# VHH binders against LysM domain-containing GPI-anchored protein 3 (LYM3), part 4

Target 1, 370 residues: LysM domain-containing GPI-anchored protein 3 (LYM3), of Arabidopsis thaliana (Mouse-ear cress) (q6npn4)
Amino acid sequence: KSTIEPCSSKDTCNSLLGYTLYTDLKVTEVASLFQVDPVSMLLSNSIDISYPDVENHVLPAKLFLKIPITCSCVDGIRKSLSTHYKTRTSDTLGSIADSVYGGLVSPEQIQVANSETDLSVLDVGTKLVIPLPCACFNGTDESLPALYLSYVVRGIDTMAGIAKRFSTSVTDLTNVNAMGAPDINPGDILAVPLLACSSNFPKYATDYGLIIPNGSYALTAGHCVQCSCVLGSRSMYCEPASISVSCSSMRCRNSNFMLGNITSQQSSSGCKLTTCSYNGFASGTILTTLSMSLQPRCPGPQQLAPLIAPPDNVPKELMYLPSPSPSPSPEFDDIAGGGSSIAAVPAASPGGATVSSSNSIPGNPANGPG
Below, E stands for the ipSAE of ESMFold2; O stands for the ipSAE of OpenDDE; V2 stands for 0.75 times the mean of E and O plus 0.25 times the DockQ between their complexes.

## First folded at step 1 (VHH)

Design b07 (framework vhh_6fv0_2)
Fold by ESMFold2-Fast, scan of step 1:
Structure b07 (fold): chain B 370 residues (1-370), chain A 123 residues (1-123)
Amino acid sequence: as target 1 above (370 residues)
Amino acid sequence: QVQLQESGGGLVQPGGSLRLSCAASGFTFDDYAMYWVRQAPEKGLEWVSTISWNSGSIYYKDSVKGRFTVSRDNAKNTLYLQMNSLKPEDAAQYYCAKDIYYGSGSYFPFDYRGQGTQVTVSS
């Protein structure tokens, strides 16, 4: 249940864009279309970043990607995002909207956002403002953590098919999008709720409100900290990122524990668990919290979301490359759980969005329509 | 298909009152939150108020709190904005709008706003 709420210019939120490549593009080329960090984009799709020169890897046409975006408050009530695009030879508003940005923006929306520019002739090198959707719902309800994907409906799509693909329900999709009936048209943009791991960082942290969809990763604190959300988890697991070259201390204060370290001691009183966890990034400093808890049983090794090799220019059914990530972990039911639980796709009732059509209507960016 | 018709604007003295109405048709009014937004000459669109489909959640722009009251009559498919203690800075074209996060293929908010109703505040 989400309620439409005012926002301030200091408010931000995280969202995802569902993007299908219109042609073969390098990772850096896709990232530049949305002005996002290339490595963060790969990790949001569970693509292994340890591959040499991965930013110049060519991703195939028709590949679907989840593009992680951060939106800002616009007009006091909506979260919004705009990127900039520099026109190329033979570009039209239609080709930019429908092909380059995959239907995430309409030609009319580009026209309105660039009212000071003569768009009847698109000279090469014209800088255009591209407004993009931002599905970001905040409310006073107690709905489970969810990150929202802006999904462009295609001609073969059905509500049941979309719900199945993203592990949600037709009812949740209908309610989130304030629909009276589960009817869609090609080109419609749906807000799709994805189960996620949330954070409780302080409001002064640069990454306040960090949220990661299940089965995915995020980079934060510059490139210093990498967080993951395994399927079925509501809490993210953070550890030092392997690609960082300069970072503030990741040691928990007054201890020898490093970020991500979990130490357990079994006794007759149960398992005493000591954890050094990530608590946000503020003024160049990585914040950590050392906590101790008592549990009935000690957990096994920490489970991570599986990584895949970068997709290449072969047909989809042949795009799979062996992942360099470790074999599935042994079957465990705690925070170090693994094995087949990492591969589980079904939407969990406790993890699904609890949005009622009678109690909430989704909020989206406003851009002062004409 | 979807239609919103605003009315009730006019010329009023500072400190005066006006009641705006928005008649909605072409969609299930009871299923949508409704908005009042305004635009003064040479300025961008500015949000004024939001009311949920069941009137359970109501929000106002800080500068109008205590002076404006939004309400709706779902049986009549009508949205209202009662404006009291009007100030010169409230002068604008007022529009009603519905959420369109799904509908005619656009995330463009306020696509379903009507022609608007002009509010002028002067001596």
Scores: ipSAE 0.006, ipTM 0.310, lowest interface PAE 10.7, mean pLDDT 76

Design b08 (framework vhh_6fv0_2; at its last look DockQ between E and O 0.01; V2 from the best seeds 0.00; counts 0 for: pae E 22.0 > 2, placed apart)
Fold by ESMFold2-Fast, scan of step 1:
Structure b08 (fold): chain B 370 residues (1-370), chain A 123 residues (1-123)
Amino acid sequence: as target 1 above (370 residues)
Amino acid sequence: QVQLQESGGGLVQPGGSLRLSCAASGFTFSSYEMYWVRQAPEKGLEWVSTISSSGSTIYYKDSVKGRFTVSRDNAKNTLYLQMNSLKPEDAAQYYCARVTTYRITVYGTYDYRGQGTQVTVSS
């Protein structure tokens, strides 16, 4: 696959940035670094937004987040929208690139984007344009997923480890990045293909091309509609969001079905399904499609991606008075290829997910110098 | 060790043609995706064309599509850009470039960009 693909004027595509927090930051502070919607950012990471004042929750250093971005067409290729950063005391181009933006931009790229500014002296409050990577590809076939994560390679990373972490293969990583050999260096930015649920909205819809990574959520239609992509699914499920109080009609035209309603009628000849599905947002109007199909058997109940409690570096029970820890909030880790999607919420849904048998203690032996 | 050397630029009249070449050395040319980028006076770098390592996948900037043709000869370690029906707005310094595998380009910044070759379009 080519790492650069052409685009037309006004074309946009969706992509993800892999970002590791360099220090403890509020949700709003992280969102401001990338100029993205805080709630959308939380939902891209399956973080439960129903918590009070969740936008001011403090996320711990070292937490890995998928930051949803929209890439615009610049100079004939798909590129991310530039963000803006106001310099602070002791900032350098190096610290901004490597720490604040986690290696998603280089000092040289900041210089190029701000060529009219003298960057040898960074006065406090200097407004900098920060260009961010964009990984969006139009394939000639459908063998590869359409949603891509820009991932900054770390010193401990291997191609096999990255592939396992993001549920892909070394072959797919090699092909997506046009690699001749599966060799990586710390600081390289790798386009990681993520399994995703795609949409087929009309081109005139504001959210044309909406795509959601497996195990995640997206918010659309002015916060009126939320869509979920469960693990292994290719089709998103959309329903009314509980956030907005004023939305256009979410009923399928000429019917009593509400967006997200699925009715089934099982008989000896099969299962007749009637679905009211979301078909995009245009000029303030939520578009819906009523469809009917016949299946051999009726599907089980509609599944939603699991939500997790907002991560922190201290168990919830210890935030006030010491108490026994029956169900603490998960502490930060690289929420990881180890796939922790189980929230510390008081088991609203069992799902019976088999907890992995006690694993042997992981300990990668260091290779000796000789 | 890695070297890229552009050639073939020059002065041409509107509607004319030029063929640019890029000689690569110091790496396995056939294993890398290659790019043509250009920079006009007073303007930033613009991506022009992409060609896959095998030569089977090719992309062009909209404004040059149908007029420019990129190609490569892996046996000769050479990248080409055939430019037909040249317009005044095509006048620029042209560079061939290799990106480090595993890096996503941003704002036309490329690794191992060559010295460039100047294309001038005048009557």
Scores: ipSAE 0.252, ipTM 0.634, lowest interface PAE 3.5, mean pLDDT 78
Fold by OpenDDE, look of step 2:
Structure b08 (fold): chain B 370 residues (1-370), chain A 123 residues (1-123)
Amino acid sequence: as target 1 above (370 residues)
Amino acid sequence: QVQLQESGGGLVQPGGSLRLSCAASGFTFSSYEMYWVRQAPEKGLEWVSTISSSGSTIYYKDSVKGRFTVSRDNAKNTLYLQMNSLKPEDAAQYYCARVTTYRITVYGTYDYRGQGTQVTVSS
């Protein structure tokens, strides 16, 4: 069973595919399977793109990846039809569906999507449209910004496990998927809401509607700007991309601040905060906004999700475990301030020292004139 | 027809060395990037190394870096893998492989690969 979202609008949205590598693949090979930007794919998974030759890095089998895709409305249902697959020797619709795309699509769906092509004999080099599941749900979950990940249920999965893995609840999963009960079977495809940061860029910006899952990254402005959704926050933070070569000016107007610069100065009157923020990309120009605010206290460092090195292996623990939940923020152990019972030193009776009134001294006069 | 034939495998002690060869035929060898892959018992196919058509670009699996060296002789249509400081974990059937569109097929294989050569590492 797969969750289907009905639609009537031709509007597209960003969505994610949960994909487990069936074999070792280069970053570019994985990206090619889904016809996505390899750098965008890496950033969706918080993989450090500053690594030398990262696009040629071999990702290990069984690695789970979030693949960013565009979700469309097709025949009244949300689907992605942007992915094409070129058939190879020994391919069958079954092998393509079950192995290459890990159960994200069925052989029947592939056949329907390619109804104009005789698929009775699958010739090598045939280009197939691969319909992939996706959901939009207006980019929200419980009135909060969200991206939806299409997740293929595995035999080891439980609803509780999936909920934990993706920082949601069984109830939310059940509701989003319109399930009468939280019962899942292997091969089911669930829509999993991921909390996200939504941009407030102007409508005329080409990257209007940018949305980033919490703890993930995205490139925008022609790979000149890297944005992140701050962990545990709905705040988006953008800075110059590490791979940027030729970009428009990233300075805030009439200032020496560059995109992503934040200064804070604590004073007795509060914390003066100055921020040069990204405000979208329009007509080949990076838009920036300088903001100044006075806050009671200076904010701590932004908690961005750590960028990880491209993985060479899948830790055994991760093969079975949902993506590491963001390490619980160290519970600030409320240092229960041991109220040291300051023993009330008995108020020594202020002896009435009779401060004597002494009197005197005098008047001197002096003079007048001119 | 594309043909790849691996050789040079054998039994070695830990810390030993082997040199694998792959004879290629049926295609313009010098025009293709080539791969070494391996499969250990009860494990899936694992990438080991890649070498560009010219030999100018080379990649290794992290676990074999510094120990293995891939090379090619385009005039002889031959791919090589020098394996030094072999470890028990390196024991596997080794294959040379070529790809066309994708590195790996739906069956967890490369588009073209040989019969492989067995590498055993035992004390």
Scores: ipSAE 0.000, ipTM 0.233, lowest interface PAE 14.2, mean pLDDT 84
Fold by ESMFold2, look of step 2:
Structure b08 (fold): chain B 370 residues (1-370), chain A 123 residues (1-123)
Amino acid sequence: as target 1 above (370 residues)
Amino acid sequence: QVQLQESGGGLVQPGGSLRLSCAASGFTFSSYEMYWVRQAPEKGLEWVSTISSSGSTIYYKDSVKGRFTVSRDNAKNTLYLQMNSLKPEDAAQYYCARVTTYRITVYGTYDYRGQGTQVTVSS
């Protein structure tokens, strides 16, 4: 029912879970279900994190979210065991699997992962490991950087519809999932390749292998650095994060250029382009690279995926957004309409980093519950 | 063969309205996300609005939210921008653009753009 990736390496990769909320939940409550960073979760969905108290925002039932996880090699196959769940009143393995985790796991898989616990009698407060499906496939699809989404097939879905929604082909989905024919059943879990920007950080960086879906965002370096995969170019752009945290220096060595600074000067002899780019996080230090180039003309503005307001509702029907776009952003129907909460598409500008970065933490601190 | 043709620009007084159209041909319009962008004289391109392939997901730049409405008619291969309560700052050449499919040039993230239509807001 689930796509399986055999593995032998202890290496990990970044991956996504396609999660549908079973009830109204705060951002922190969804993040707690998966033991993930709530602001990273919001950014994976291109949700603007600059809103006050965004972690306590209530997300509506039936909302679809992409949940960022680390995908490991466990017992010869790719899966994630970092998620755990403490049982509540009236829980069954069926309700935990099908409702709480949106069908991303089966009751049998929960039983196997918790073989030391007698699950025939499920006491309140029992801590369960929740095995979740994921795939790495060397971070590529058809020789291009890719990140894999675990997608639970709905009764309304067709293979062609899923392929169109995530900007891939029926042939590629069939091949990635090792299917003899493109027939799917509700509850199947597919690995869906998403086009992405890969990093080229040194292997010793703690965020080595960082990969970001096209048109999406990620936080790294302890919330200090925000990276995005630029629409249409697959270039990774990193700048100081908009969150007020204390960070090590983000200045390119032997210069006054700050991380994310791009300066350009057009003249009759060409465009002199200077960039201060992110090169990974190692031993508590934000690594930077200063580069200079001369090219015939200055590059035009780059377009980043728009950030959207935290969603308050879902359309009456449970419709996934059909799209030809390879980017997972934007995917929320109601927050981009004629309402008051419109997110802009940021354009990359040669000339300088954002001025909005700071090392302060307003109203410090609030950590999510377990 | 991809062609995008904007129309509907013109001269309006402050507070007036215009409806821009973008006729698309040479590709499966209903499969593509579309942008509206604008450029004031001697300024860079500014993103205005994004609409998903189905029209169900829409984003606006903050300065135009509540005044502009983007829509599409996939049966007619046409993108629209309804602009109400126009201000002098909205005066620009307006372009529709197809989201980039990796035929990118150094000049932007979209792969095809029309020739634009001029919007002028004056007394």
Scores: ipSAE 0.000, ipTM 0.101, lowest interface PAE 22.0, mean pLDDT 76
ESMFold2 (binder alone), look of step 2: mean pLDDT 81; pTM 0.820

Design b09 (framework vhh_6fv0_2)
Fold by ESMFold2-Fast, scan of step 1:
Structure b09 (fold): chain B 370 residues (1-370), chain A 122 residues (1-122)
Amino acid sequence: as target 1 above (370 residues)
Amino acid sequence: QVQLQESGGGLVQPGGSLRLSCAASGFTFSHYAMYWVRQAPEKGLEWVSTISGSGSYTYYKDSVKGRFTVSRDNAKNTLYLQMNSLKPEDAAQYYCAKWHPTYGYPLRFDSRGQGTQVTVSS
């Protein structure tokens, strides 16, 4: 893999930031730090957006979130991203870098990005440019689709532990990060490859290159369409979002099929499959594709990634709202991740190689592997 | 405290050669990819070359491919840029920079040195 890639000023790519909250913050407050859509941020973490006033829900300190970002081309080489932050009372470059942005930027990088500003005196209300990591790689290699997470190394982390947490390998982490040795230090930021569902939208679509990590969701087309990527899947499933907004037609051209409708018909000659699929968003129009195919076997029932209730950081104040299920046992590696993972994960089967989200048929545990 | 110190710049005739050096301290040099970047008067920072921590992978700006060679000596904590067939458009202040372990930021880095000046004139 290449750490440096030529790009054009029109090229963009999708990436994720691994962010740990430094204090209790509202969903809108976290989203504002990164200039991202709050509802999209929740769905990227499989948090159920159907909860009343979910954008003002308070997320607990130490919660780990995947922040979806779009990166741009800088000077014809690697993609980059920056956001803006207004300083507050008692802010220092160190507290902004290490606490507010969770180590996703260094004080030195803030200084370089703000070379026109005297940062030796930091008055309240000073607007700072905050450069943020952007890890995305162009390529047509035969590897599975990957979305890259910029992950800040903690003092307790090991390369093997990080690899296990994100279902990758020490070799892949070392290669992706062009490291001379698989050694890390607290505060290092690693590009972590996450298995993902990719899209094949046209380049003129606003959401061209949409990619969703396994076990997660994305919200697109002006909040009109939501797409899910089930654990172990490489293909996203898109359907109308349950948000009350004005949307263009979601019907496949001159048919009675709506976005997300799948009709399957099994016969001795195989499975005839008809799908109305999402094909991107352009000029306010939701693009759809009606396709018909013949497959050896019909796929199992359409599955969506599990959604979780918003994390409960103040149980007394949230007693009238659904609370998330208790965290898995502290003695098992769920807490060893060093932050609250909000990904909804099907329990691993002790007797099987497959996660329990897979649909089984008699004589074959997996359905539709090919 | 990361410190980077460039040297080896100077005046050279078109078609000439220079070798730049960068002495690094304050971090485990062999664990980090390193950059060479340059800035001509009245122009922005421009990426020139990258070398992986092991030295096994190198990358170059298209206009310098075949003329410049980046290398490193991890035992000496030193980065090099061998510049051959120098052109007037190569005249700039040259900086070495420590890769931030984030990917994607040849022009966004933890630290850079004070630079070394390269002048190409007849």
Scores: ipSAE 0.000, ipTM 0.228, lowest interface PAE 12.2, mean pLDDT 75

Design b10 (framework vhh_6fv0_2)
Fold by ESMFold2-Fast, scan of step 1:
Structure b10 (fold): chain B 370 residues (1-370), chain A 121 residues (1-121)
Amino acid sequence: as target 1 above (370 residues)
Amino acid sequence: QVQLQESGGGLVQPGGSLRLSCAASGFTFSSYAMYWVRQAPEKGLEWVSTITGSGGRTYYKDSVKGRFTVSRDNAKNTLYLQMNSLKPEDAAQYYCATLGYEYWEPTSDYRGQGTQVTVSS
């Protein structure tokens, strides 16, 4: 079984676990297995949180989920230690590792993390620390920001198939995992780089270093603000979350602009954009920045990842409910007597975000899920 | 039920052009990356191109860069591959594919029945 790169720094980072459900579980039950916020978990998977009673929705066995975790350096290995499991009837370290946590941890790693407990007799109700291996993006592994997904290799997987699935390359996977050759075995854990949008929030913000992978959403500022990485863009877009909570002002100072509002004005000298953007959360205050830019043409509509219905409630023929999902058409906000389009502002310095071409063959028929 | 159906193949002379189409149904098309793969006689499957769900990013096999263009129309649930300057080595059965749902682990690749591209000489 592969281990994620050793570490010596005590710095933490955001990371994702690639988890496949072993049985039907409610959203709250899955979130409880990892001790993560259920709404944040749903948004990491682009699942629409506006569905009634979504936290009690039953997710089917075999569903693949991205579980957001905090990755730390503990005893020389990058891992999350915030996950605890209470043993049930007939549990073994093997069944907990391989079935309940989908191979994201080994029985031996559970033993080491619980050295003070006698694991030779696994009594019902025993609390175990579940160490979950993870990886941090340091900027030296990839030129562009990425968030790493801990992915358990299945018997049907190929490096080429995994690369295609996550829109990366065999070369990138090989480099990120410090592999001499693109050889994998079932049960190996790979760090998969997911192209992401990074934030430029000040260091005193509680969400300093917020990073969101393309096609996903994140919740911040005490559930008041929802952010997404715009597909094909380097820009993080933030707007008020749809959840009813008590929030500080989301208005840009000394203006009528609300968070997420963009005003476009075309003239002979170009397109003037005025944007009220999110700049972090500090001391209970939602920080906003009013910015103005001039570019040759006004940008097109915002390309946000569509939000999907919770899987078990939607037939395969209808996986998208148009009403609660983000519109692929331009969206307009009412800003002081007029509407304006929501659009990403292109980065000033164009970079070279590329994924190498792959000659890989699609994965083999499934066998031996973890 | 995931269904993919390719069309637009045919016989062309070297240097000619073809536009392939793939009609998709049974899943939320705009939420999934789509792939073009091909298989020449007596050879294995070969990846040709990828396009992200939004259409914002595209990737190509080195030998087809500058000649092939992948695109999609999410309102019509249709994937396209514009093939220009076709070479004899491009002759193959072309398939559109998706590697299962991000939220579902497929037992096998989802592919259409394919469309044949024949290039003389």
Scores: ipSAE 0.000, ipTM 0.118, lowest interface PAE 18.2, mean pLDDT 75

Design c01 (framework vhh_7xy4_2)
Fold by ESMFold2-Fast, scan of step 1:
Structure c01 (fold): chain B 370 residues (1-370), chain A 120 residues (1-120)
Amino acid sequence: as target 1 above (370 residues)
Amino acid sequence: QLQLVESGGGLVQPGGSLRLSCAASGFTFSSYAMAWVRQPHGKGLEYIATISGSGGSTYYSDSVKGRFTISRDNAKNTLYLQMNSLKPEDTAMYYCARGWPYRGLEYDYKGQGTQVTVSS
């Protein structure tokens, strides 16, 4: 599989930026740095959006976030859409690149992107174009679906450590980044492959090619639809979002089934499964598909990626938080009530993101030592 | 101290050939994909070619495919671009660059460049 591929002006794909906060910032402030939707940013990090006024929640310095972006083709190479930054007192190109944008851009790259502006004197209120790196490997054949994270290497990082952190291998990292040897330096940006859930929406859908990293969520269809990708899954599960907005119909045609409804009926011939699935967003319309299948056994209850409480202003290494349990989704009862109850407690396949027995934040002894 | 120093540019007639070189220092050369990019007068930066750290994979823009060949000598920390069948449209400042789009937006480092002019 090719990891470097020429692109056309029509090529866009979903990608992620790995960003570490340089100071305490509101959710809206972080989202503004990248010109992304704040709620989508929270869901990409499995942060529970049901909390009151969550967009104004203050996120702590040193928190690592996956920032969902659209990668577009510029001069034959895939790049993120350029964001904009208005300079503040004491800003330098170095502080903007290394602190504000966490090393995702260099001072030299900012200078080149703003070559028609004299940046030798950086006046307060100067509007800068900030180019950001992204990776798209939509030419992957027969491999597991993957979404790519632009990760800034830190001083103590090793290839083995990065591979372990993101559930990949040193070989895959080396190959994806076209490296001859697995050597890295602080400030390098690596494309890290994250296992993901893919979609098969039609090409005319606005969210064609939607892909969600394992263990997280995405908002689509103008905030009307929320999709989840559990750990180890290749297929996303979509349901109506909990956000109150004006949405087109989310019913499957000629049925009483709402988007996300899964009903199962056991018989001597096997399990009859009826599903109302999301099939993309086109011209203001939420597309749905009603499908019926026969399986040997009925599936267990629908799994969703675990949600976490919005992080507080506590350093990761010193964090000991009595984190509240994730809130159940508003549509969970609708999903559970639509099918035959089979009451399976253990996860059928390891998700690794369940609050029970999953790897706990260091310093929390309450999460069941094994 | 990271440095990339390009050489080999000059004036050449249409249909001619030139070989560009880039001497790299201050980093583990074989660990990085390397690229050639160019900038015509008064225009934006244009991607030309990329070579993997081992030299096992090469990629080219459609405008130069079949005419240009990227190569590297990891023992000498040197990147090359063999340019054949040169056209007036190939006139540009040519830059050696460390990295590729997936290691940065453009490149995490770029040299000072070498001018190629294709004219009679």
Scores: ipSAE 0.011, ipTM 0.477, lowest interface PAE 8.8, mean pLDDT 78

